# VH-VL binders against q978t4, part 21

Target 1, 133 residues: q978t4
Amino acid sequence: MFDGSDLKNLFSLDGFLKTIQFEPEYIREGEISIIVPLRNNLLRIGEIMNGGAVMAISDAIGGLSAMTYPGIVNQVTVSFNTEFMRPIAKGPVRFISRVDRIGKSIAYVEVLVYDGENLLSSKSTGVYFLYRS
Short names: E, the ipSAE of ESMFold2; O, the ipSAE of OpenDDE; V2, 0.75 times the mean of E and O plus 0.25 times the DockQ between their complexes.

## First folded at step 8 (VH-VL; framework fv_lerdelimumab)

Design q5 (at its last look DockQ between E and O 0.65; V2 from the best seeds 0.00; counts 0 for: pae E 3.5 > 2, grease 19.1 > 18.9)
Fold by ESMFold2, look of step 8:
Structure q5 (fold): chain C 133 residues (1-133), chain A 118 residues (1-118), chain B 109 residues (1-109)
Amino acid sequence: as target 1 above (133 residues)
Amino acid sequence: EVQLVESGGGVVQPGRSLRLSCAASGFTFSSYGMHWVRQAPGKGLEWVAVISYDGSYKYYADSVKGRFTISRDNSKNTLYLQMDSLRAEDTAVYYCAKRASWDYFDYWGQGTLVTVSS
Amino acid sequence: SSELTQDPAVSVALGQTVRITCQGDSLRSYYASWYQQKPGQAPVLVIYGKNNRPSGIPDRFSGSSSGNTASLTITGAQAEDEADYYCNSWDSSGYHLGVFGGGTKLTVL
């Protein structure tokens, strides 16, 4: 099954995501949770987490949560929407993706982001096209 | 009830090796990151190493990097610390600690004493 | 690697209020957790996050955080509160939850 080593490898091979330090908290079918330290390279002016970083990490684990199902060999983002509900000023930041529905070619995913006080700080929805073996 | 029981401590000469074990029960061991923390006699707490829930992420304090190896066997609910090239400054009580689902240590073992002396 | 600074010792009269502080640059980006350790015992968690108490910890224990400083406050100190207290947080590089302060020995008079 798709595990934390697969996740680390995929991030490490990506030109942007390789800059993201994280620890896998757990992975199970349809669900990924990771812990992301709030390092300086993730901050914007004003000392809060960069909104683009929130979106990029959320999109990455959202799409990869589809890879936790057997037979799926790749995925690409069709649409992705984020609501920034609270600024993230302290970490670590927890990203939790959950597949709400997966069909033959499409997955619908929700990603929730919690700050260092365990407050829900952003919510994303994503739609992903699936490639199957 | 969560239990963590360390074992494998003892007296050993510098340059030798020891392997510590931490037997876990009362929780789903394979769902949590685990840490080793040590305390030299009369001194404070010093973090040693972390391993993620599935072993895919490991990180070490600079003082032990290259000499110590953290590992886990989720089928045996056991955390390990392989300590090679031991030095006198490694003398300490070694605790295993469970990380809670949010980032703090919610449970500690009672520790096992490692003494490195000639 | 001591990025968190604590005073080594603090005294308080029985029934009085005491504050134990922890200072470090990482506390601007991470909250501290606090651990109590009595002689011959393993540490026990007393405060995590900004001001959360685990079940079984008396409400005389509270935490606060401002700037690069975290504080543990004990209101109405009891004899059994005499112990070493350690703060803990992520390191400034963000690789591990393992930076401990040097510890503060609390003496209850």
Scores: ipSAE 0.400, ipTM 0.820, lowest interface PAE 3.5, mean pLDDT 91
Fold by OpenDDE, look of step 8:
Structure q5 (fold): chain C 133 residues (1-133), chain A 118 residues (1-118), chain B 109 residues (1-109)
Amino acid sequence: as target 1 above (133 residues)
Amino acid sequence: EVQLVESGGGVVQPGRSLRLSCAASGFTFSSYGMHWVRQAPGKGLEWVAVISYDGSYKYYADSVKGRFTISRDNSKNTLYLQMDSLRAEDTAVYYCAKRASWDYFDYWGQGTLVTVSS
Amino acid sequence: SSELTQDPAVSVALGQTVRITCQGDSLRSYYASWYQQKPGQAPVLVIYGKNNRPSGIPDRFSGSSSGNTASLTITGAQAEDEADYYCNSWDSSGYHLGVFGGGTKLTVL
């Protein structure tokens, strides 16, 4: 069980993320940023990034960002909503997760996704139930 | 001023090992991914390896995978390239390159020459 | 694997405009960055992104992209622009690989 002591191993806690080729940009308390190349498995018709992929990656790092706080040993998604402002046609794709509010049992997280032009392409709001040590 | 200074190059026989270093200054080293890029004499640039800001992720070109190891010591602002089982085709000037905020290299070192010859 | 191709050599008359083009499938999904290299020197970033120029790079350098191509344009070539130019992009295959073009030797006549 993850105890929050080693943030370097944070990404290993998610099996889905392990299947995604990405480079961590930074991990801070309440914040995670990763850079995802625009691979073929992430593309739909029109060479646009799959919206479901955007949401899945966003949800994953959103939850993990809550686990950057001391004492948080697990979390589960309660709700996750994504707004798409524009399609992602160029990479790499930057995912930035920020915990906006964290309580005893609930965390509110925002995930912003930027395309290769550094344009905001999607915005997600996630609510996560927290398990504490 | 950003500075990247490579060292450790030299002449070595095939099958031998060599360790390159890149001393970084003028920026927050621990905040950026770093790359090695090499250039054989009279040839073009060839990407070699990348390491994330904290060293948690490493990737290699197929040509060096299994033989080269990229690493870093953020406390010393130093990037390393351990080169094992060297081959003649590894002969090149080796550059360390700083990853910019996105997907390009904003700063390069002057390079260090590695010559693999029997 | 991804590949970027460039013409090995081009020439331009002093004061004229030259375009160096890079071609590859990855360029459909990524912007290219361009690097200038003079003999005995390290590469220097000259263009990145859609058309961004680092500080210290003359405004005669510009970048563009179309389809599977990216181009570096020098408008009003100067003698000091004679150099090798390399395009670079990420690997569209999904690895964090830096892919370089073969380089273009620019001669200023």
Scores: ipSAE 0.720, ipTM 0.895, lowest interface PAE 0.7, mean pLDDT 93
ESMFold2 (binder alone), look of step 8: mean pLDDT 90; pTM 0.926

## First folded at step 9 (VH-VL; framework fv_lerdelimumab)

Design s1 (at its last look DockQ between E and O 0.44; V2 from the best seeds 0.00; counts 0 for: pae E 11.8 > 2)
Fold by ESMFold2, look of step 9:
Structure s1 (fold): chain C 133 residues (1-133), chain A 118 residues (1-118), chain B 109 residues (1-109)
Amino acid sequence: as target 1 above (133 residues)
Amino acid sequence: EVQLVESGGGVVQPGRSLRLSCAASGFTFSSYGMHWVRQAPGKGLEWVAVISYDGSYKYYADSVKGRFTISRDNSKNTLYLQMDSLRAEDTAVYYCAKRASFYYFDYWGQGTLVTVSS
Amino acid sequence: SSELTQDPAVSVALGQTVRITCQGDSLRSYYASWYQQKPGQAPVLVIYGKNNRPSGIPDRFSGSSSGNTASLTITGAQAEDEADYYCNSWDSSGDHLGVFGGGTKLTVL
């Protein structure tokens, strides 16, 4: 059962993601929603969220949404694309990943990012290769 | 319409235990994190504990850590607070609060009074 | 953890405008939410996010923020607005909604 403590563990063990604090909103098959406080370590010059941070968190949550399906033991990113539609100047920032399609070896995922005013601020699509037990 | 109904409050002596319940209706309970917030007589609001939607993450205020346990039963749409080793300073009205999908509480219960006295 | 500071009491004449302020380091990164509590009742959400009102909250209530300060503004204050008002924010550790201000008692004259 993939759950919010699994998310916390995986972020804490990652050399890059360990500095990112968040709270899971919900996790269900094919969907993960998290809330990310907009702390100083996530900002770029101009005090908006760093675009690389948006991509890194989106990619992490996107790949992990495939782990909400039984039998999947790992995933790796094949491709990931992000459209930055609005600057994110106010938090907390909400990331919602949703599996659009999952097959034997490939998952297709969409990640939507909302700023602290609930405005859609970025949209990503990702493709992940799946490892099964 | 969302409803939260606390129960299980009462008068207990120091060192005893009490279990609070919060019955939830009008929303998909298993999709939301839940909180306990208390208010001592004549005082302000004090956050007590949080539990994530699936129970996998729990966090407590320092004042209750080690003595209180938050839990939930998603099949019964019920939030719980087990309060052990109660002290006089735990006397308060205890509210359950639903977290919205964002950083705020959109609904609160009516509260249940816990009085700890000898 | 961080603390949110509110003035303990504020007065407003009927029909006039009042601001209730909330100050703390967490507010540089997070919007405050605001709760109204009348005697003997549970708190009720009145403002969240930048300036969002839940259904049923009059448009005389508004919110704003700048730097480390959040404000709740009531324009055209009415007798039923007399209550305690609490701000709430994500704490400085960034892991839960555990920070409440001490509350402001609003008196409508």
Scores: ipSAE 0.007, ipTM 0.572, lowest interface PAE 11.8, mean pLDDT 87
Fold by OpenDDE, look of step 9:
Structure s1 (fold): chain C 133 residues (1-133), chain A 118 residues (1-118), chain B 109 residues (1-109)
Amino acid sequence: as target 1 above (133 residues)
Amino acid sequence: EVQLVESGGGVVQPGRSLRLSCAASGFTFSSYGMHWVRQAPGKGLEWVAVISYDGSYKYYADSVKGRFTISRDNSKNTLYLQMDSLRAEDTAVYYCAKRASFYYFDYWGQGTLVTVSS
Amino acid sequence: SSELTQDPAVSVALGQTVRITCQGDSLRSYYASWYQQKPGQAPVLVIYGKNNRPSGIPDRFSGSSSGNTASLTITGAQAEDEADYYCNSWDSSGDHLGVFGGGTKLTVL
C-alpha cells in the first residue's frame, strides 16, 4: 500500500512496469510522463509496437497518475479503452497520463502515447476506483 | 539562451579519480535528462551515460560501467560525472548534452578535456 | 551493444549534393539524429526525427531513413558545410544505450 510520502517510489508499486525499461520524464499531481524505449521485446510483426504493450503500459501509468494525489493509497482499473490512431514504428515512445477528473472514489484518466516523431499514436481513457487512507 | 559549461577536466594518472561538472542555464534543468558524451583526441563521439530529470534513471556505456557515476543537483542546475579508476583510454573531451523532447541532443557544452597519462 | 556504421570520409563539390548514410539495427526502431562538428567545436544538431531541422539549420540539410539505414543529405553543399558528421541512435536490443556512428568527414571541393 502506497503511503503517498514519496512519488519517486510510485513506479515501484507496479510489478509489470518493473519489467519495462523506461525513463521517467516527470511526475506531477495528476500527471505522469515516461519515455519507453522501443525494444525488440515490445515489437510485433512488421516491427510495430505491440498494441497490448501500449495498452498495458498506458493502464499502468494511468492508475499510478491517480495515486499522485494525496490520500490515494491504491486504485484498480474499472474500465480502460484505447484508440489506435497509427502504428508505432519508431521510438522512443512517450506515455503521458493525465487525470481529467478525480472524485472521492473514481478517477477519470487520459493517456496519450506518442511515437518517436512525436505523433499521437494512441489515446486511452481509463476509469479507476480509488482507495483512500 | 541555453548554456552548458563543463569543468573539472585536467591531467591525471591512471587509477586516479576525477569529477566533472556541467553548469546548465537557460532552461528548466530539472525537467530534462542529461547525458555525457566523450571524444578521444582525433576520434569519434562516444556515448557515456544518461541520467533522468530526477536522477532515478541512470545508464552507462559498458566501457565506463562500474567506474563512472553520473549524478545531478537540480538545486544547483549542475550535472556531474564522477570518474574513478581512470584509464588511458578515458582520455577525451567530455561533453555534457541536453536531452531534447526525445532521445536526441539539442544542446551541447564546449567540453572539458580529461587526459589520463602516466 | 548495437553499432552504427558510416563511411569515414566523403567529398562533394561546391553546390552539389551529398548523402551521408548511417547503418545499424538500432535504426530499425529509432530515427537517427545527426550532428555536425567542426574542428575545435562542440557538435551541433542538424537533423532529427523523420526530417526535422532545428532552428538555425539551413534547409539544404535533410534527413531520410529506410530499413536499417538513415541518411543526411546536403543539397547544394556550401564551403561552411565541411565538417565531421555523426549519426546517433539508441540500442534496442538490451539496455537502452546511446550509440554514435564512427563519423564521416565531409570535404567540400
Scores: ipSAE 0.658, ipTM 0.898, lowest interface PAE 0.8, mean pLDDT 94
ESMFold2 (binder alone), look of step 9: mean pLDDT 91; pTM 0.927

Design s2 (at its last look DockQ between E and O 0.05; V2 from the best seeds 0.00; counts 0 for: pae E 13.4 > 2, placed apart)
Fold by ESMFold2, look of step 9:
Structure s2 (fold): chain C 133 residues (1-133), chain A 118 residues (1-118), chain B 109 residues (1-109)
Amino acid sequence: as target 1 above (133 residues)
Amino acid sequence: EVQLVESGGGVVQPGRSLRLSCAASGFTFSSYGMHWVRQAPGKGLEWVAVISYDGSYKYYADSVKGRFTISRDNSKNTLYLQMDSLRAEDTAVYYCAKRASFYYFDYWGQGTLVTVSS
Amino acid sequence: SSELTQDPAVSVALGQTVRITCQGDSLRYYYASWYQQKPGQAPVLVIYGKNNRPSGIPDRFSGSSSGNTASLTITGAQAEDEADYYCNSWDSSGNHLGVFGGGTKLTVL
């Protein structure tokens, strides 16, 4: 099964995501949870987490949660929407992706983001096209 | 400790059949696609076939289509290659290879030699 | 049917730097992985993705890519690096991870 070393490797290969420090919390079929230290490169003016960073990390683990299913060899984002519900001023930040529905070619995913005080701070929905081996 | 061990190679006459096995251990076999790759004496690596984790997808090199059949038994952690209508050009060392989720082969077996002659 | 083209042979003086190249249309869309094979042995992964090394592979091995070309670079080549090197990638349509280059024999002088 897709595991934490796979997740680390995929981030390291990405031209954008390679700068993101994180630790996998758990990975199970249809679900990924990671912990992200809130470092300076993730902050915007006002010392809260950059909304674009929230979206980029959420999209990455959202799409990768589909790859926790056997036979998925790749995925690409079809659509992705984020609700920014609270500013994130304290880390570590927890990102949890869950596959809500997976079909032959399409996965529907939600990503929840909690700040360092465990307050739900962002919610995203994503749709991903799947490539199967 | 990931291990892939091929067996079933040997010397056979053209037109005959042979079945190769690859015994897998040290990982969750049923979660990964598996491949056969061969190497003729003095030549480079030639991909032969792939089978998906659950066996639902199989794909073959043009040179073996219609003659070779890839299969797997996830309850026995074993990959197979049935080779029918063998030709001299099929003479090679046959490797089984484990695909990593990141689209590369992280582990290879030691290979088993198939010689088709006479 | 997708092809990856490698020079059949390359030489390097001991301690010098060498680059082994791999060219093909699929490399515009997919990274190459690189495999070292010594005589009588199975291939061993040395570089995957753009420039990742498996545990146990010396840091003198690195990878790069540009356009339809991938390269394996060995800085400070050692006698033990003498081997055949193969690149591998997906076919251009993404159907299988079965496209290998023809291999490059590296001779360390």
Scores: ipSAE 0.006, ipTM 0.545, lowest interface PAE 13.4, mean pLDDT 88
Fold by OpenDDE, look of step 9:
Structure s2 (fold): chain C 133 residues (1-133), chain A 118 residues (1-118), chain B 109 residues (1-109)
Amino acid sequence: as target 1 above (133 residues)
Amino acid sequence: EVQLVESGGGVVQPGRSLRLSCAASGFTFSSYGMHWVRQAPGKGLEWVAVISYDGSYKYYADSVKGRFTISRDNSKNTLYLQMDSLRAEDTAVYYCAKRASFYYFDYWGQGTLVTVSS
Amino acid sequence: SSELTQDPAVSVALGQTVRITCQGDSLRYYYASWYQQKPGQAPVLVIYGKNNRPSGIPDRFSGSSSGNTASLTITGAQAEDEADYYCNSWDSSGNHLGVFGGGTKLTVL
C-alpha cells in the first residue's frame, strides 16, 4: 500500500522494477519517465531488446503512474496491449507513462517507449483498476 | 540561453575539503539530471558524478566514491559538489554538465579549477 | 566498467576529410556523443545519436557507428576544427555512468 506521501518511494513498491537498472527522469502527477540502459539480460537474439521486457517495464510504470494521484494506494492491471513499431537495438531506452484518463475505479494509461535515437519503438495502452484510500 | 557557471575552485592542501557550486539558468533546472566532469591538466575528460532531477539518485565514479557528494538545490537552480579528503589526483578543472534527453551533455559550464597541493 | 578508446592524435590537411573513431563495448548498445574542446574552453557537443548535429554545428561534422565503434567525421576540415575531440557513451554496466574516451587531438595542416 502506498500512502502517496512521497513519490520518491513509488518505484520501491515494485519488486520487478527493483531488478531493472534505471534512472527516473521525472515523476509528475499522472506522468512517469524513466531511462533504462540496455543490458544483456534485456536482449534477445539479434541484440535487440526483449519485447517482453519492454512490456513488463511499460506495465509497471504504467500502473505506478496512476498511483501518482492523491488517494490512490494501489492498482492492478486489467488489460495491457503493446504495439511494436521498431526493434530497439540502441539505448538508452526511455519509458514514458501518461495517464490519459482516471476515474474512480479505472485508469487509462499510455506508455511510449523510445530507443537511443529517440525514435518511438513501442506504444502501450494499459487499463488499471484503482484502489483508493 | 542556457548558462552554467561553476564556482568554488581554488588551491587546497591534501586532506582538505572544498565545495563547488554550479549556477544554472536558461532552462528548467529541476527537470534535468546534472553531472560533474573533471579534467586534469593536460589530460582528458573524466566523468565524476550524476544526480537525478530531484536528487533522489546519485552515482559516482569509483575514483571519488566515498569522498565526493553531489547535491542540488532546485529552488536555487544550483548544483553542488562537496569534495572531502581531497587528493593531489583530484586536481582538475571541474565542469558541470547538463544532461540532455539521454546520456549526452548538451551544455557545459566553463569550469572551475581545483588544485590540490601540499 | 566500460572503456572507450580513441587514437590520441590525428592530422588532416585543410579541406580534407578525417575520421575519428571511438571503440568500446558500450558502443554495441549505445550511440556515442562527441565533444569538441579547444584550448582553455569547455567541451562543446558536436554530434550525438546516430548522426544528429546540434544547432550551430557545421554540417561538415557527421557521426556514424558500426559494431563496437563510433566515428566522428569532418568532411572538409577547417582550421578552426583543430581541437581535442572526446567520445562519450552510456555505461553498459549500468548505473547510468558516463564514459569518455581518452580524447583525440586533431591537427589541421
Scores: ipSAE 0.768, ipTM 0.915, lowest interface PAE 0.6, mean pLDDT 94
ESMFold2 (binder alone), look of step 9: mean pLDDT 91; pTM 0.936

Design s3 (at its last look DockQ between E and O 0.63; V2 from the best seeds 0.00; counts 0 for: pae E 4.3 > 2)
Fold by OpenDDE, look of step 9:
Structure s3 (fold): chain C 133 residues (1-133), chain A 118 residues (1-118), chain B 109 residues (1-109)
Amino acid sequence: as target 1 above (133 residues)
Amino acid sequence: EVQLVESGGGVVQPGRSLRLSCAASGFTFSSYGMHWVRQAPGKGLEWVAVISYDGSYKYYADSVKGRFTISRDNSKNTLYLQMDSLRAEDTAVYYCAKRASFWYFDYWGQGTLVTVSS
Amino acid sequence: SSELTQDPAVSVALGQTVRITCQGDSLRSYYASWYQQKPGQAPVLVIYGKNNRPSGIPDRFSGSSSGNTASLTITGAQAEDEADYYCNSWDSSGNHLGVFGGGTKLTVL
């Protein structure tokens, strides 16, 4: 459970993200951006980033972006949908999460993923149930 | 206009410490990762260290790991490199470099020379 | 750790085309960035990504990549292009550390 006191600790709340080496680009209220190296463990056949990895990272930061708001101590994914516009062959990979709408119990989040050429490669929409203090 | 100005270089004996500074202006310093890159006299560029926009993440080249510490003060728009246990092979011009995005440096300082000699 | 290799020196006649190539495993997963350095000066970004030039960089500079290689091409070399050129990428095998090639000294004849 997140007490909301330190956004720097936000990423430590997710065990999956801990396994992903990344550099945070920025954390703002309702927004998170991270840069993920394209490692072999993230690649599928054809040296393209694994779509599941894209979705998992997207979902993780999507949820965390909702937790950047004061008073939100936890969240859980209600639904998550990803569209892949192009394969990611080269990194680093930028994940940008933005909360489009936040209500009392539900947040709507968009996550955009860009490849090493800074081309939009995937777009996700997530819905998260919010727990407030 | 983006400007990066390194300072703090000089001549030191092996085993001593030195602290470099990089004063940044012309951009939102707190929004970008910063790097140190060095160049020994007559040699190529060598990546030294990176620090994230908020200083929460730091990485170092193996050659300096455990001896150098990268830090930043966003309130002062300043990047730092604390160099301890200096060695002769640390002799180099030290550049601070701004990341435009994670994968390239769009601006460099003019560098500051560090000479480690007995 | 990953390494990037470059030829230490290349020459090109004035007005001719020259290609400087960088090779390394990291280039399979990353685009290279290229930096020009003239004597006594700081490096200057000339190419990044697939083939992107920063503002102020002449269009005679271009970039390409293939497999584990990246190349900087100067089409119609000018005297002022004489400099050292460094490729840069990232090591994905370790701690995602920056890596530079050894540099290529370009002489314009």
Scores: ipSAE 0.733, ipTM 0.908, lowest interface PAE 0.7, mean pLDDT 93
Fold by ESMFold2, look of step 9:
Structure s3 (fold): chain C 133 residues (1-133), chain A 118 residues (1-118), chain B 109 residues (1-109)
Amino acid sequence: as target 1 above (133 residues)
Amino acid sequence: EVQLVESGGGVVQPGRSLRLSCAASGFTFSSYGMHWVRQAPGKGLEWVAVISYDGSYKYYADSVKGRFTISRDNSKNTLYLQMDSLRAEDTAVYYCAKRASFWYFDYWGQGTLVTVSS
Amino acid sequence: SSELTQDPAVSVALGQTVRITCQGDSLRSYYASWYQQKPGQAPVLVIYGKNNRPSGIPDRFSGSSSGNTASLTITGAQAEDEADYYCNSWDSSGNHLGVFGGGTKLTVL
């Protein structure tokens, strides 16, 4: 039920994430993949992707991957950790989230980020509190 | 074997409409973004439009925005291009192109010719 | 500019090395892909990313990039390499994978 139109809408309603252009690559239960162009507003000094932007997009996609399950109407981040493994100098950048475990109130999620050469560039883990209908 | 087969081209008068189709086979059509690219006779490649795997994202070249509409029917493995208000400068071979999971075109159809003239 | 610029024509002697270049603002932020087109045929991908070659493309084809420039190199050019070559990348706004260079006609002598 949760699709790329829902993703677009949710990003557009967010005060910060509405500045992030992206294209949905695929969505399935427990997994979201998006393609993010590396535009100037995502760069830091030194012409690489801002680490905060990596974290913000990873957190957003991570939490929203829980909403691919039926009955989940919202989620909020409980904890989020990112390991930056390689600078991202060229895009587009691929963000892939996967739900590792989901219970009644808590989801455990990981997010992998690949640069424009498909090199793994960061890994994140997140824990999300779930609101159900 | 991946195949993309365009159809619906022909000769039409300016101001008229045509609908192009691209029949896809040999891959999971609903998993990939699709594009239209055109080539006027003796000229280079010109990108026309894109549609995401589920149709949630569409984008058009400025030269066709407001006149052309890209769409897809994943149940029929078919990509469409509705071309309205056709002009002589729309005369071209129209290719459908499959985007890989990455960001390049890995397969192209053989094209269908659209000629816009009186 | 938002477009990719290529020289319109290049010649190479049989068996020699040739470079075809592509320049544009978007190449600072995105990799180029390269397509070969022979007369009357659809384009065929020969290089993507910085220097990745699809299965079935001879290893004489390679790619490189620096700054706002991408290059396609053919080492030991063969008669069947005579074709038009197009670079392709995302536009400078990052909205789509749809910017093509004007094409370079390669003549093998």
Scores: ipSAE 0.312, ipTM 0.775, lowest interface PAE 4.3, mean pLDDT 90
ESMFold2 (binder alone), look of step 9: mean pLDDT 91; pTM 0.935

